# VH-VL binders against Stonin-1 (STON1), part 3

Target 1, 134 residues: Stonin-1 (STON1), of Homo sapiens (Human) (q9y6q2r275to408)
Amino acid sequence: GWSFMLRIPEKKNMMSSRQWGPIFLKVLPGGILQMYYEQGLEKPFKEIQLDPYCRLSEPKVENFSVAGKIHTVKIEHVSYTEKRKYHSKTEVVHEPDIEQMLKLGSTSYHDFLDFLTTVEEELMKLPAVSKPKK

## First folded at step 5 (VH-VL)

Design m27 (from m06 with light chain L91Y N92D; framework fv_miptenalimab)
Fold by ESMFold2-Fast, scan of step 5:
Structure m27 (fold): chain C 134 residues (1-134), chain A 122 residues (1-122), chain B 107 residues (1-107)
Amino acid sequence: as target 1 above (134 residues)
Amino acid sequence: QVTLVESGGGVVQPGRSLRLSCAFSGFSLSTSGVGVGWIRQAPGKGLEWVAHIYWDDDKRYNPALKSRFTISRDNSKNTLYLQMNSLRAEDTAVYFCARGEDYYDSEAFDIWGQGTTVTVSS
Amino acid sequence: DIQMTQSPSFLSASVGDRVSITCRASQGISSYLAWYQQKPGKAPKLLIYAASTLQSGVPDRFSGSGSGTDFTLTISSLQPEDFATYYCQQYDSYPLTFGQGTKLEIK
C-alpha cells in the first residue's frame, strides 16, 4: 500500500477547501483497489474493482499553488449502457457511463510509479474481454 | 463524446421571463466533483459568469444576477436550466453552458456548448 | 470581487513570433487561474488551468506561468490558427471573474 493524495471536493465552510487530502491506497489480489482515510483503518471508504472497463488517464505532472508539483492520474470505472436505435430492430448503441471518478496524486515520483506498475500488473491478469451484449 | 447543447433563446420584451435549457451527454452531474454553469457574453464584449451548480446541489451565483436568475437541474433528463426573470436590455447576450471535468477544476470550464442568443428589446 | 486585468488589450504579431500576454489579479489567487482562447462566433476553448497545467489536446507551444497576482500566457512560436482573443479567469473566489480579453491580430 501507499500513502497518496486525493483531490478533495470543495466545501463552503472549510478555510482551505481546495486542497489535496492524504489517503492510504491498497491494491488487493483479484484487482481490487481500496482507499482509506488513513493507514490501519478497518473499512475503506471507497472500493473499485479493476476490470476491462476501468480506465486510468495518462499520468500528468501538475503544479498547485501550495502543494507544488504533483504526479496525478484519474481513475474512472466506465460501464456501458445498451441503448436501442429508434430506426433499427437489430442495432444497439453503447453509451459510456462513468460511475466512479477519482483524481489521485503523489509528490513522490517513486510511489507514483510503483502504484501505476502495480495497477498495470493487476490489469495484465484480467482478460481483455468485451462486455457481453444481451 | 461529451456534449452540451443550449436552447431556449430568442427575442423577448423587457420585464418578461425566459428559461434556457442545456442538454448534456457523456457525463452525469451526480458524479462527485462535477459542476456545470452558465457564462454569458454581450455583443462585442467579454465573458461574464452567471451561475454554477455542483454534484451536491450546491448553487453559486453572480451577486449582480442572483435576485433575478435561478439555476436548477434535472438529473433524470441530464438537463441544466437557467430561469431568467425581469429581463433587461443589459441581459442581451449569448449564453453558454459549460462543464468542469476534473476534481475542483469545475470553475475552469473544459467543455462548452455552442451558446444560445437572448435579445431583450422593445 | 476580484478584478482581472489583462495587458495588452491588443497585440499585433507575425507567424513564428514568441508572444506573451499578462494577467493581473487585484488580490492573491494562488494558482487558481485558467486561460481560454476564443475565435469569432465560437465558444471559448480551455488552454491552461491551475496557472501552468496544459489542457489535454492543446499544443505545447502554449505555456502558462505565475502565481499570486501576476500571470503570463506564452506562445513560443505563433501559428496562423493562434490569432484569436485570449481570456484569463480566476477561480479562487466567488464570483468567478474574467479578464477583459487580449485580441491577438496578425501584423
Scores: ipSAE 0.006, ipTM 0.563, lowest interface PAE 9.7, mean pLDDT 80

Design m30 (from m06 with heavy chain D56N; framework fv_miptenalimab)
Fold by ESMFold2-Fast, scan of step 5:
Structure m30 (fold): chain C 134 residues (1-134), chain A 122 residues (1-122), chain B 107 residues (1-107)
Amino acid sequence: as target 1 above (134 residues)
Amino acid sequence: QVTLVESGGGVVQPGRSLRLSCAFSGFSLSTSGVGVGWIRQAPGKGLEWVAHIYWNDDKRYNPALKSRFTISRDNSKNTLYLQMNSLRAEDTAVYFCARGEDYYDSEAFDIWGQGTTVTVSS
Amino acid sequence: DIQMTQSPSFLSASVGDRVSITCRASQGISSYLAWYQQKPGKAPKLLIYAASTLQSGVPDRFSGSGSGTDFTLTISSLQPEDFATYYCQQLNSYPLTFGQGTKLEIK
């Protein structure tokens, strides 16, 4: 696993004034992502099951506190929805609907790359899901 | 069953110090993600948040009170403390201890003690 | 600091009435609002968190709504035990702040 930073949603974390909170991440076989408050704990505070429609966003480098940089990535879920064209009663389009699940970061480039590689490998191992129903 | 019980209140003269205690059961502040805090209420007035402490010893204070008040804990006794220094008449209030669980996503104070009364008078 | 303003400060009502209490934040707080009930001489009791989620054990005549800056607590059919003071609280940013309270009195 890895020591990472979880992005605290701006003006959405009730009891914290920080933009980033430290966590410990694990990726288990079958595409399971576990988050722990710190390394060595037996119970994760959050567990996410990835599916084949999950993806990693393009990695970015952002400012971290007064000095230093943090490598960041989002875990996103991609689905497709049917929408009617504006001013049309019969014409529809199918558009991607992208939901941000998590935003994670690390000040260690090595750990960051290892995490990205591990997640991509687990996503590739997941069985194909049936085409989404319209 | 989760309970919090405050103690240590009383009548004190202005300028003096007082330490409040909150004994809790049914959970531990050494449990990852858990936090507890102090909220006070002056006679006939509303609620005012004082301070909060988390399992990792991360502490948060009302900026108006930070210079005079210190929050601390003793995990071996399951007890929370509030050290109040340089007390003023306006510190007269009932002091409640309350649990605000989950470090990253606490959404309320879900369990409260019954409060301990502090009266600062000459 | 985020200022929380409740309306009205005092409300008179009868058993069986539908009553609403409003809370306004001076800045956007998303859904990070809780409602508490306090009876004389007692500690506050959590009713609603995340603006609209009912706390376990709280009667379903209580409901919350709103997001951003404007929030409402509603009691659909007032019972005798509901006469109390109600407080809203924002948990979006430090310092945590409460509304001034709304005292619900028997008409």
Scores: ipSAE 0.013, ipTM 0.605, lowest interface PAE 7.7, mean pLDDT 84

Design m31 (from m06 with heavy chain E101P; framework fv_miptenalimab)
Fold by ESMFold2-Fast, scan of step 5:
Structure m31 (fold): chain C 134 residues (1-134), chain A 122 residues (1-122), chain B 107 residues (1-107)
Amino acid sequence: as target 1 above (134 residues)
Amino acid sequence: QVTLVESGGGVVQPGRSLRLSCAFSGFSLSTSGVGVGWIRQAPGKGLEWVAHIYWDDDKRYNPALKSRFTISRDNSKNTLYLQMNSLRAEDTAVYFCARGPDYYDSEAFDIWGQGTTVTVSS
Amino acid sequence: DIQMTQSPSFLSASVGDRVSITCRASQGISSYLAWYQQKPGKAPKLLIYAASTLQSGVPDRFSGSGSGTDFTLTISSLQPEDFATYYCQQLNSYPLTFGQGTKLEIK
């Protein structure tokens, strides 16, 4: 597991002192991602089952007024929406619909890379499933 | 690659209403943590914040404009709106829409549209 | 409301000069301050956020400093394309407020 930060979507007030909340992350066999408020707790507050159409976004290094320098990544899920090709009456294209599931960050480059590697490895081990369609 | 395009400006008489639109491309207004807003600029004057809306429909207004202006969005059209009622000569300005500040990615107004001009007769 | 006052309102300088524009808040805003550049007929462009963090794509000659109530935007070596009006903005509390602007003319 790793000490990470989760982007806090419920903070609406510019007087808020935090955009990022500390969490403890675990990746379990079978592509299960668990988030805890702190290390050592028995129950995660959120558990996500990853599927083969989940992906990691391009990692970034960002500076935030409260949290400082953070290595950030998004966990995204890719589904497809069927649309007719612009000039075709019969041709169909499946356009990707990318849903952002989480935005995670770490101040530790080593933990950040270890997490990314672990997630990618678990994604590769997942059994094939049909592509989700919207 | 994220673009914002304002429309709906024009010439109106005092006391009338006008609705401005801002179409977002390459960026979803439904994204958790996102905030977008309106800023205006009278001819030859500085910038004045008008209103702001967050992903969860939390709305904030300039107190001087709150009674006459309403901010809203349509996630299906990925479009931001500003409804302006009881317009006055002092509302004559270029109206910009902008992304941020928010709790997703922006700590300031980081992406701006080109602006749409509203002219209210004296 | 938090009042933002810029100084000077007008500045004339030569290419290659180091110039500074100051911004004062009527009450403490921590580091919740941004700087924008606006060229005639164009939308403002974000230069600096969180008082001192340079926006991606902005030249290194721009820098910001300060916290609390007193802030400074510095351009280390003026270029012709820096002719513009500069605005500070506080993001500490609602309503969001901007300074009156500083018009920079390069001689």
Scores: ipSAE 0.012, ipTM 0.584, lowest interface PAE 8.7, mean pLDDT 84

